# Miniprotein binders against Putative transposase y4zB: the designs that were tried, part 23

Target 1, 356 residues: Putative transposase y4zB, of Sinorhizobium fredii (p55729)
Amino acid sequence: MITTGTPTTRRSAAGTAGADLCPVERCGEPARPGGRLERQQPSPLSPGQRPLADANARRPVAVFAETFGLLAGQLDRQTRREGRAMLRLIDSTPIPLGKLCGWAKSNGRIRGMKMHVVYDPDSDCPRLLDITDANVNDAQIGRTIAIESGATYIFDKGYCHYGWWTAIAEAKAFFVTRPKSNMGLKVVRQRRIKVAEGDGFTVIDDATVRLASKGDSKLPIPLRRLTVKRADGDTITLLTNDRKRPAVAIAALYKGRWQIELLFRWIKQHLKIRSFLGNNDNAVRLQLFAAMIAYALLRIAARLNRITMPILRFTDLVIRCLFERRDIAAIERPPPVNPSHRRPRCSPHQMSFAYV
Short names: E, the ipSAE of ESMFold2; O, the ipSAE of OpenDDE; V2, 0.75 times the mean of E and O plus 0.25 times the DockQ between their complexes.

## First folded at step 11 (miniprotein)

Design j7 (from j1 with F9W M12L; at its last look DockQ between E and O 0.29; V2 from the best seeds 0.00; counts 0 for: other shape alone 9.183 > 2.5, unsure alone 68.71 < 70)
Fold by OpenDDE base, look of step 11:
Structure j7 (fold): chain B 356 residues (1-356), chain A 82 residues (1-82)
Amino acid sequence: as target 1 above (356 residues)
Amino acid sequence: DESPELAKWLELAVKLLEAALKKIAKEGDPEKIKEVEKALRFAERLLWYVEEAGDPEKIQDLREKFDELHKRIDQLLSQIEE
């Protein structure tokens, strides 16, 4: 009597779907050569600044948030009428807080907060998404954006979330980003390069790609990988769901991401949001909103004056005029670019892909 | 002092709004005048933020400038409605 013992097939428990977040290993990108924004540690509040610091601790941030929302809405209403391409630059900027802000969290690089912004470069309209601790991941905040159909979202590799990219594609929107170095991509099809050169780029590679891992379920959308060389010799790899635009046009869109970095630089430089009137979370938030209100107000005022130049250029001219005691009415004529003043090496064209 | 810088940007914004209003007044466009008025109300909210840390003299100058601009807006709007 040969007792055939039936092997009990242990049902392997289906492993829990691992989080759709790309692993947060920030590959040690060399610190963006953020021009030495001298870390002026906020000086201890002078006795005269204490009353304001205490008042700012009690002031409702909501009023300033609403005010900024209303101003931003006034800027946005005009551009929608012109039928321009819906671009949405997404980036975040660290707000370094001094040692005096004992409550401020560190991301290992910066102690402080982080301002998350969506920027429409055509309207020159920033929208504040959130003000978070410095340790909050960009992709977490990027996912809170209401996806607009037909919009093109442009963001760096910090916004790696496969579910969010899928949601963008499902909403009939587009994204342009950089793949992480650890993102395994498999070529599905080599694409014909129709335009090999344009917008200061040479197209090296254009391919339809998918995730290499069997986790194709994590990113069930047709992807395109582009490799382009810039005129300065820098090579960049881009990832997009845009299957139609020329590779050079997608590269030009991603190059346009520098505009939000200029905005952040301008805000930090001119509104001196590095020292805070108050070493508390509320005071920092208020000051950031006040800075954004001031920016939006200057944009509206410039527009009402029929100033057609970019606000950053206008404000740089105004600052020069204010320092030179020149009449504001004379700002309509850009001072003769003294050719001997070396164009600040930060020409919009010379922002290296180290920033992009 | 940081309040001085936000106050400087506010002062600049107000000067630009005044310059805009002077241009718009020549055109007689009530909708653009209302846009200036709306921007001015936002500038006043920003003044409230800078008031406690600003130079009191500059803050007072800004208040007087707000009052002047409001009065001028009201005069321009009344002249268009007649």
Scores: ipSAE 0.525, ipTM 0.849, lowest interface PAE 0.7, mean pLDDT 74
Fold by ESMFold2, look of step 11:
Structure j7 (fold): chain B 356 residues (1-356), chain A 82 residues (1-82)
Amino acid sequence: as target 1 above (356 residues)
Amino acid sequence: DESPELAKWLELAVKLLEAALKKIAKEGDPEKIKEVEKALRFAERLLWYVEEAGDPEKIQDLREKFDELHKRIDQLLSQIEE
């Protein structure tokens, strides 16, 4: 028996869930994929015969997927300095592919794929769950997420899976979602609404409920149903296992889910993932990961410059700097108003330097 | 039509990393310098993607900038004990 361990003074990524995520200590193949074997390839998009298809072999997808994962981890660590209000927004976005991509499956409305993302709005940190055919059920993908105790998972009604919701509750985590239209819910008792008005919405009902469906529909956890009237929209119904937070706070968390939709729109519109360079599955995946890498790099670079602003404001400033040729230093200072700052306050590091 | 190309987003990210390095170097925090180095290393992987479709002149400018920044980082880290 040999019990001598390694105390190891080497650097490691001990700051993440105990996983070995050390960007410096990890030593394998050299860092520059483009500079190793394919350095100085033809730069124009139209080289002779399609040698670019060979360069897009399946191995490059895995490298780009890994790169995005490592960058997302870096972005997440840069944000984790204050209290732990762990929010996880889960959503998918369609990636419509044109008629020239006949290999892509259709779900009856679009031919293409879906990108499934878990997004932490506090860190602006998207994590890719999967890229699937357009007809894959959202709940099947949602089940693959590792559940973090204490976290609140926010997703739409397409993520309905009672076993998964039960697992979230058993892990001492929470969800906020919308019930499907055919979900039978029976009111157990009405709840008192202390504060009904939120930012852009009003809570008009709050009730303890239980699932009233027959058959194999089993959900053995306490449920809470909210009815919320949006200022510029229809009334919506929310469902949660969180019986402690005020109704207005829960509705505000669900309103924040819209940040992931804005992120998807921003990525698709501003990083040009709506125009694909290749016509096969791997080429599309490469372009999607490249866009996600660009997003993560921009957010990391902004944070290293102490620029802390929502993605839409960051987009506006960046586009103005690029198209109006304004000084990049104008991006250093965020706008004076932060209308969506209902999450924990900014880092003490930022506050200390900004005012003293 | 107002959306920049992916190569332009990379160029902006590198300019932001350079600006951050300038400020961080004056503070002397080696962990922040290493965060810039890590981000720059991954930015080179994005360069690999855009090289296949990018403007050769702008791609060469980016390569020069990466070389400059890596030399600057190496110099800064060698001058700072950790």
Scores: ipSAE 0.648, ipTM 0.896, lowest interface PAE 1.0, mean pLDDT 69
ESMFold2 (binder alone), look of step 11: mean pLDDT 69; pTM 0.572

## First folded at step 12 (miniprotein)

Design k1 (from d4 with W20R K46E K69E K80E; at its last look DockQ between E and O 0.36; V2 from the best seeds 0.54)
Fold by ESMFold2, look of step 12:
Structure k1 (fold): chain B 356 residues (1-356), chain A 80 residues (1-80)
Amino acid sequence: as target 1 above (356 residues)
Amino acid sequence: SPEKIKEVEKALRFAARLLRYVEEAGDPELAKWLLLAVKLLEAALEKIAKEGDPEKIQDLREKLDEFHERIDQLLSKLEE
């Protein structure tokens, strides 16, 4: 008689499941039909043991999340010791999953998940805040962030939650964001613009504003609105609770948020390569956390060798060095800009923290 | 210098967790990224080796050598 089943008639302990770090698609998988058959039928799990086995199967994701959090905290503490202004970029990016991942929810445009990140551009320090279904609202996740006094939080208009903005202000922290198109703002007074010209932009308006109150919607903090014209012609509107920093400095902070898009590109490039490794919720989460752990380890190791360039640029140079056998020290000196490409609109300082 | 040795030791502990995942998943690109991190940690350790406890430094070298061997074996297997 040929039987398919789980292993083992030895005196097996209750096991150390949940302590083993292995991919979920391999763990718990029954023996393949064409494999070598066991000489005996193993006992089936009792119904009462199945809920415990499910809980243990989720432990590898939690361990990786904790590992990343500890590594990110290590990077963040180094930045605080230097006394720099604490910047926290907050954004999310869709992780589209194809129809082969039928378990993934749709938000009407993309079937998949969403990765939410808090990022410190000065230390190149990411934190994976959460991985959610694609239909989860950004503001719901943003309000779970522990607010750090003195920090400046920079996020897009999808993170609109007046209670959270109030909590930021009450913690003596700051935010810089874009107002939603339907947000009613009333000018309280105009502000003087001492320095209007920034790197690739001009501040053309600076005003103290308040939310135009309707019903129970209240925002009991002073607001400041900036209108910024980019050199390429676009105008954007920024909203902040920061009443002291110059308008040009606040606009420069918001301009610097493009750095999180470079991180997202790096993660997405890696995830595309790994889509064949697994196609369930746990497998995708493990792959994302594993990539973030690798990123954090690379960043720590690079800092220990005094390599201070942004991670995407560092990774690109490393790939070239591995294939072209360049010295590790040469990684600190990126290749010259190709004249056939348009000059980046951001300053070299915002592209590389080490070179400006 | 003692602080940097502590950073290397802590990074290796977390690298061990990632290496177990990479070996199970058979992920060649992540293995290459981990290999680079290990090589950079080795370079950093040698810069500070003379200023640390010789016994701890040697222990860290042996752990790094083990990680190198395991990653090289993994990449070789995946290339087949």
Scores: ipSAE 0.620, ipTM 0.921, lowest interface PAE 1.0, mean pLDDT 69
Fold by OpenDDE base, look of step 12:
Structure k1 (fold): chain B 356 residues (1-356), chain A 80 residues (1-80)
Amino acid sequence: as target 1 above (356 residues)
Amino acid sequence: SPEKIKEVEKALRFAARLLRYVEEAGDPELAKWLLLAVKLLEAALEKIAKEGDPEKIQDLREKLDEFHERIDQLLSKLEE
């Protein structure tokens, strides 16, 4: 009696490799009691604004995107000086649309869109990476950038992706970022700091580091951690794959991120999405591109006039001269006041230079 | 230099696209920045006027003046 044991084919459940999305740290900062910002009901579009809103809904964004691309490409070609370090500041800014744009997604803090920009501070040339929903992760968009060999990418802790940092290193490029608080780093070697003092900061630590987790497989690149004390007393940690540059130079590169924040401030100051242009996705995109075209035109016009100051500083001076009814020719004499200390009359809360 | 004239001409082609947008959208803030860009292009043109082809310089002046007037008319209409 040959008992033919039927082989029970155990279907191996293919374990879906859950993509280890870096856990969103629940920064449980205690909600300070929300001052009851009176819900100003969004004023309905006036009857005369409806045709304009509908026109903006139908207008092709592509024409403005192309126009901006051509302008940005012209700026970049003319400002490329041989031998300068290729810097690429990557950052995003929320574009709050509020209740007027019911279609807009929320990131839990704002309802609106997010503009993602790469900025070359040496050329003073912004490039739009994307205009996304407010809930899109910065690291997702940052990974879409074409990596340029020899470039230094500078971005905040929002761009934490180990595979992308590895790809930057493999492309013979560099990054300077802030590690997340939960990023376990083990010191491999302390480095000598030759020059500690920088412009408004001191380098207090310089070390070769690795991930503390035995999985060298997650970030198989040599890392360097810097600790930088600012003049205000705040201490920041920087992470880089750049093993060669002086610590002060790397810290100064990260300090340069304030330039992209000025760009975002400029753009936001000139965006009146709520009042003029309608409340649809296309109208918002058009206005963003139009603002970027205006910025690029001002850069060209300033360069043609041999204005050597950054356009953001120039535009801030112009705004002041216009408000003071001073001649534009007087703008060549920048007021001695360091622009870092001038409180713009705009609401103090947006001016937390998120250098933090 | 002939190169700077070509840059002004290129800037004006881009300004013309932005002007049409600003006129159609009624955006007073972008209109003010466009006006500043035009004024800076005028000032740049005058700096090169002595070195340039007089006919090209005059054509560029007339185009800048037209843009200036259209922007001023738009701003006036948006302040009413």
Scores: ipSAE 0.567, ipTM 0.889, lowest interface PAE 0.8, mean pLDDT 74
ESMFold2 (binder alone), look of step 12: mean pLDDT 81; pTM 0.740

Design k2 (from d4 with A11L W20M K46E K69E K80E; at its last look DockQ between E and O 0.49; V2 from the best seeds 0.51)
Fold by ESMFold2, look of step 12:
Structure k2 (fold): chain B 356 residues (1-356), chain A 80 residues (1-80)
Amino acid sequence: as target 1 above (356 residues)
Amino acid sequence: SPEKIKEVEKLLRFAARLLMYVEEAGDPELAKWLLLAVKLLEAALEKIAKEGDPEKIQDLREKLDEFHERIDQLLSKLEE
């Protein structure tokens, strides 16, 4: 089942009144009443060339979230119909707002917001789960996902929640993730590795494990640990509840997480070259939702033309065609370029596999 | 195929909502990406035009032409 991922309008009350919020850090909008950081009418002094920027604060975020959910539903193809396993990549990306928006909350690493996304790489189907203040924990949002039986959920170690992992297993679904560094795992038995070599990596260990910690968490499901050596020599550890798929296939699924990073890079490049049109919470949220919808439209429209090149290469080529007035219907896939070979811009803990 | 024509029709409805947002917000970057999407939809429609109901195809062409013109006008306005 696909969830719309309706954006939250909730804000932590502590974040809006924090000591880090000072008048000089606010955007060019007149001072808003204290203690409330929701939809606000902008100053009437806005330039005549931008009357719509003032109206931006009034657009309901729910309208754009509904539109994105409808697009995601159109992209979704049932595994039963096509014989394809359902994959769901889950990640979030920070949206820093420090210079423009003193009202934004901090999580100790950035001041701003986070976008939380579920992505189906087989259909290029992104779904926006939520846009939250930066201090909202990834696992809190990840747990809101409606679990689809038979699907495989792939996420980083920031999504550690034993109750949620148990719910995934109980729904006859699967996960592939990384263990936190302090997670105590006891080896129950070694597993044979029939095929160890994958594309750019080698599986060097495969074991049935159980949670060894006596702490406040219990994980009553079969658990499997893989150790994977990348082509550059670094190793990573993966955890899954999948007992059947070959170790090399599970590692390849985790390696495929780069695809959601391409989406995030595209969005960040769009946002990095211009300021937000508005300077309040709702305006920023609407702009982020609009960018996600534009991404989905572009990917679907490209697919209708059988343009299969990576999105970053495609958009760069089309920018050249748009400014050079070439017919975009003549766009061809160049044989040598593949943006999957680029290193992700996110922190190293989100992506452990090296690109070729 | 009929399925692809229906997909173009559905995408046009979403493009219309984005266009309203972009016109109201004055967002030149999204306007450029929306223009690209409209041009791709125009190209896709013409590749499959003979396979569908001629009246539906012509209706979609006219809507895409309207969106194309509105986006061009918006971009020229925002360029100043």
Scores: ipSAE 0.578, ipTM 0.900, lowest interface PAE 1.1, mean pLDDT 68
Fold by OpenDDE base, look of step 12:
Structure k2 (fold): chain B 356 residues (1-356), chain A 80 residues (1-80)
Amino acid sequence: as target 1 above (356 residues)
Amino acid sequence: SPEKIKEVEKLLRFAARLLMYVEEAGDPELAKWLLLAVKLLEAALEKIAKEGDPEKIQDLREKLDEFHERIDQLLSKLEE
């Protein structure tokens, strides 16, 4: 006799306690005096500068871009014939426009544009990827590059995109970069370092690594992590898909990024965007392309002269000598060090890689 | 070699286009670089002058000299 005791569902009357929402007194935050950011009106172009600014605003950038592309293509064809390793340094440089270009976007540090460059250090050939607003992310532009099989792409932590790194590996290309500090890497295998000492650095760790997150789906490529101690005592971590090259060789490739920094320094030293050239997007683009054309012309002309030194070093020597009406053929002779002229301390030691 | 002469001619066409821009823009820094490029082209031309067609070498000298003078005039005007 299984007595099916019917459980009496006591309807507990849940008393709706009306929580009197205390009227949150609107503490009248004192109206911070809206500091009228005086729109410092851009200093009006002088009457003589207006026609030129307007001319540069209307001039087709495409003609200069094409001209540069044709010159850059002449530099590249020679490097390919020599069978050299295809290196591609990818970096960007801010082009500060300041108050002259009120239209320019800010990245929070500068108002201006950003020039994105691929540089082949062996050909000494820069290519413009793009000229963007200063707030455009480097990894966004880096992903627009046509991936060349067998090429080694060298870029900083700003170019962190796992899909793009996968695409580089799938194209049978290589990358060397710095991982972000938040990139969880798990050691799979320690690697033997055969040669630790490099030129101004020591390789202290070499490991096969994977992404620590169980989502191998995010970065499904074999990775290698290097730890490199510089002569200054600073330690950097490198990340690469190159499993074959010696650790010292990979670290040396990443050290070679200074060459693109020299290019950017040179460009910035000589590309003084002045108010007279115009303060519009088109004028800035024209000026950048014009400088890149000048650089490419100098590089080809130097090659025709069998100048073996880096063009930037040559131009620095020559700019110092050009004003002295000296024969360019004599430029291989260091100008007699007039001891009174303070050598501008382009100390080769001020390649303090301030990896900020 | 005839190829090097054609390379100099090609570079001069690019230099001419840049010169027109530099003259219009009044950019003294680009003018200095263009002057250096021209002087390097002159020095390159002299190295090949003995191997080339004399008339073609002379035409290239005259064009380089014209570019040199135009750049020097521009630089003088920009220093005033």
Scores: ipSAE 0.448, ipTM 0.840, lowest interface PAE 1.0, mean pLDDT 74
ESMFold2 (binder alone), look of step 12: mean pLDDT 81; pTM 0.738

Design k3 (at its last look DockQ between E and O 0.25; V2 from the best seeds 0.00; counts 0 for: pTM E .713 < .8, unsure alone 69.043 < 70)
Fold by OpenDDE base, look of step 12:
Structure k3 (fold): chain B 356 residues (1-356), chain A 82 residues (1-82)
Amino acid sequence: as target 1 above (356 residues)
Amino acid sequence: DESPELAKWLLLAVKLLEAALEKIAKEGDPEKIKEVEKALRFAARLLRYVEEAGDPEKIQDLREKFDELHKRIDQLLSQIEE
């Protein structure tokens, strides 16, 4: 008779500790707005920075622009030999210039400059179109690009210029963009979607469209509108003159714009724009060109080393190797993940497509 | 050490070009050697910019590496022309 003594679980009475409601301290009176933000005068350049600022003021930006053009041309020539599709991501990035650059214009959000780039994602080759004031319109600079036949230009709604889109089509090139909400598109024909599902998006509409307004004369090209639902639930509209490619392929091309955003993030991370070695327009331009030259050199060097990884991943590894004083020949070996370094939660999945 | 990030990038590009050159040297491909040489010429133009802007010590290290690489390229090209 094995008496299985049932252990009496003593219910310990959870004493209801009275949450003393800390008194809601009265949100103090709104601090009087009268604090004269003393215009902190721009800290004068240190004595050692003056010679450099003066040297950079005298250097012709044209030499760096030409040097970059030649490097970019070397990168592009090899990609063309491989017969790959000519993609051209066009975007601009604001270059915030601090209060030190009193000459810099404002676009209402930032005071500074704007760097306009054409990026070939297949060659990972950026080309600098221009460095402008921050208030210069993207569509103005985008129209300066030499249109390459068979190329596909991918750009945001900022590049809305009907004459330029017509010129792209006339050159037997393609564009993929977002229409402005006020563009007024009329469906001419609904298109069958053969494959709706793409990588992290669904094509929900595909139509041949035209401009609805008396402006058919302003955009005399056959257009196609796609509606794409992203995995985050957001819906975007795409506009293209490409009548042949599958809807998912066109949507994938537009998704690929994130690559130029990564380039801009990289440039901004690695341009210590805060320490402009010169507070003049020329010095800023020189630094931007110098960074683009450095990027192009890294691409050439990566290619010559037969590095097959994406350039941004390569550059990140290499930066880490430089900081860790590792042998660059060992870059192919991922650094041991030191768990203590909080991976910047650039979860590849948390590319929140900030479709600006 | 606020060495202009550009000098770090240039040093990196040069070290990668060095590593590329040593791989290419084993292959004996004169076209690839000439590609390295062209890249180094561009890097040297950028060095002149960094020299006026940069940390003197890192600039000296870059100069020495450039001189070594140019000498090595010239040696490799001469050996292919013989």
Scores: ipSAE 0.411, ipTM 0.793, lowest interface PAE 0.9, mean pLDDT 73
Fold by ESMFold2, look of step 12:
Structure k3 (fold): chain B 356 residues (1-356), chain A 82 residues (1-82)
Amino acid sequence: as target 1 above (356 residues)
Amino acid sequence: DESPELAKWLLLAVKLLEAALEKIAKEGDPEKIKEVEKALRFAARLLRYVEEAGDPEKIQDLREKFDELHKRIDQLLSQIEE
């Protein structure tokens, strides 16, 4: 919800029609001294009918959700190549709202919401599945995805749903995931590992397995289990229905999930999603979609300039362009960067991003 | 100020669209010019959000860039029609 504290001739953002702006930076608290947060924002009128206040307030969010979907589709068509297998990384990111937002639900670890995303690394643009309360299970949202034949879906163990995994296999698609700790698996046969070493990991086991369950739990597909030792010494177990690709290739696909986590950190850090949050669920959703639209526009614009680079290099160049005010053409030839970042970057001069 | 941060990212996107348009205009490809126009229409929805939440003085430059780009697109499409 966005409200104005005093009448003005300025209108509220399109996504908050018919409501006064909240004067506080965080849910329910007043703006702190030293901030330049504007306390005035006019409330725009909805272009349609206003039979219910809650329904009217949610219409601008739907417009932004549609806009983001159309931009993501444009990016997908721009990067499509004949015969190439498609990767779909699925993840969610917490949006903590703090203890001061009493309306936000808790999942026991944080109070807030979650943003659920399907990411195609070739397009560099996440598709937003949903924004939910923090207590909504990931698998409930993940299984709403329309399954694309031939695609490989990569997700963490929070997306465990045997019916959905069966549907993926029946659509002649693939998944790579982690088993839950209590999942019983029976080895059907051991597989030989011809190439064990990958980038930052070693495959130490590869087996055909089946679900060993009692009761009504059924998974009527053959499974493949990999055990992977990562460079930091941690060992993880992967599950897939892919019986053909080499074990190191499957493990590399799962390692590639870091791309979506880095994207989430970049979006939250550089678009300051949390600093835009208002007093209600609707205002938070609008801010998140606005940030996603900005990201998609940046990627579309970069591609129209024939800038074709991985998301990490693109984000580094965008930061440098804003900080250094360099010519856009120079972005095509960036200096080398480390593709394996574990922590977010800190810009000591973030205020120099504004040259407008 | 939270709203000017989003405005700065939007301005960067518009500047990139402008750079792309000038390269595309030299080639005279109306389909690519229409792709820029489509992206700008989507950007305009975000512009209204930023204007209603932001400082009018800091947003004026952004609005002027939008108007310049729209005018340039209209000129290019009209020239190709002839």
Scores: ipSAE 0.572, ipTM 0.874, lowest interface PAE 1.2, mean pLDDT 68
ESMFold2 (binder alone), look of step 12: mean pLDDT 69; pTM 0.541

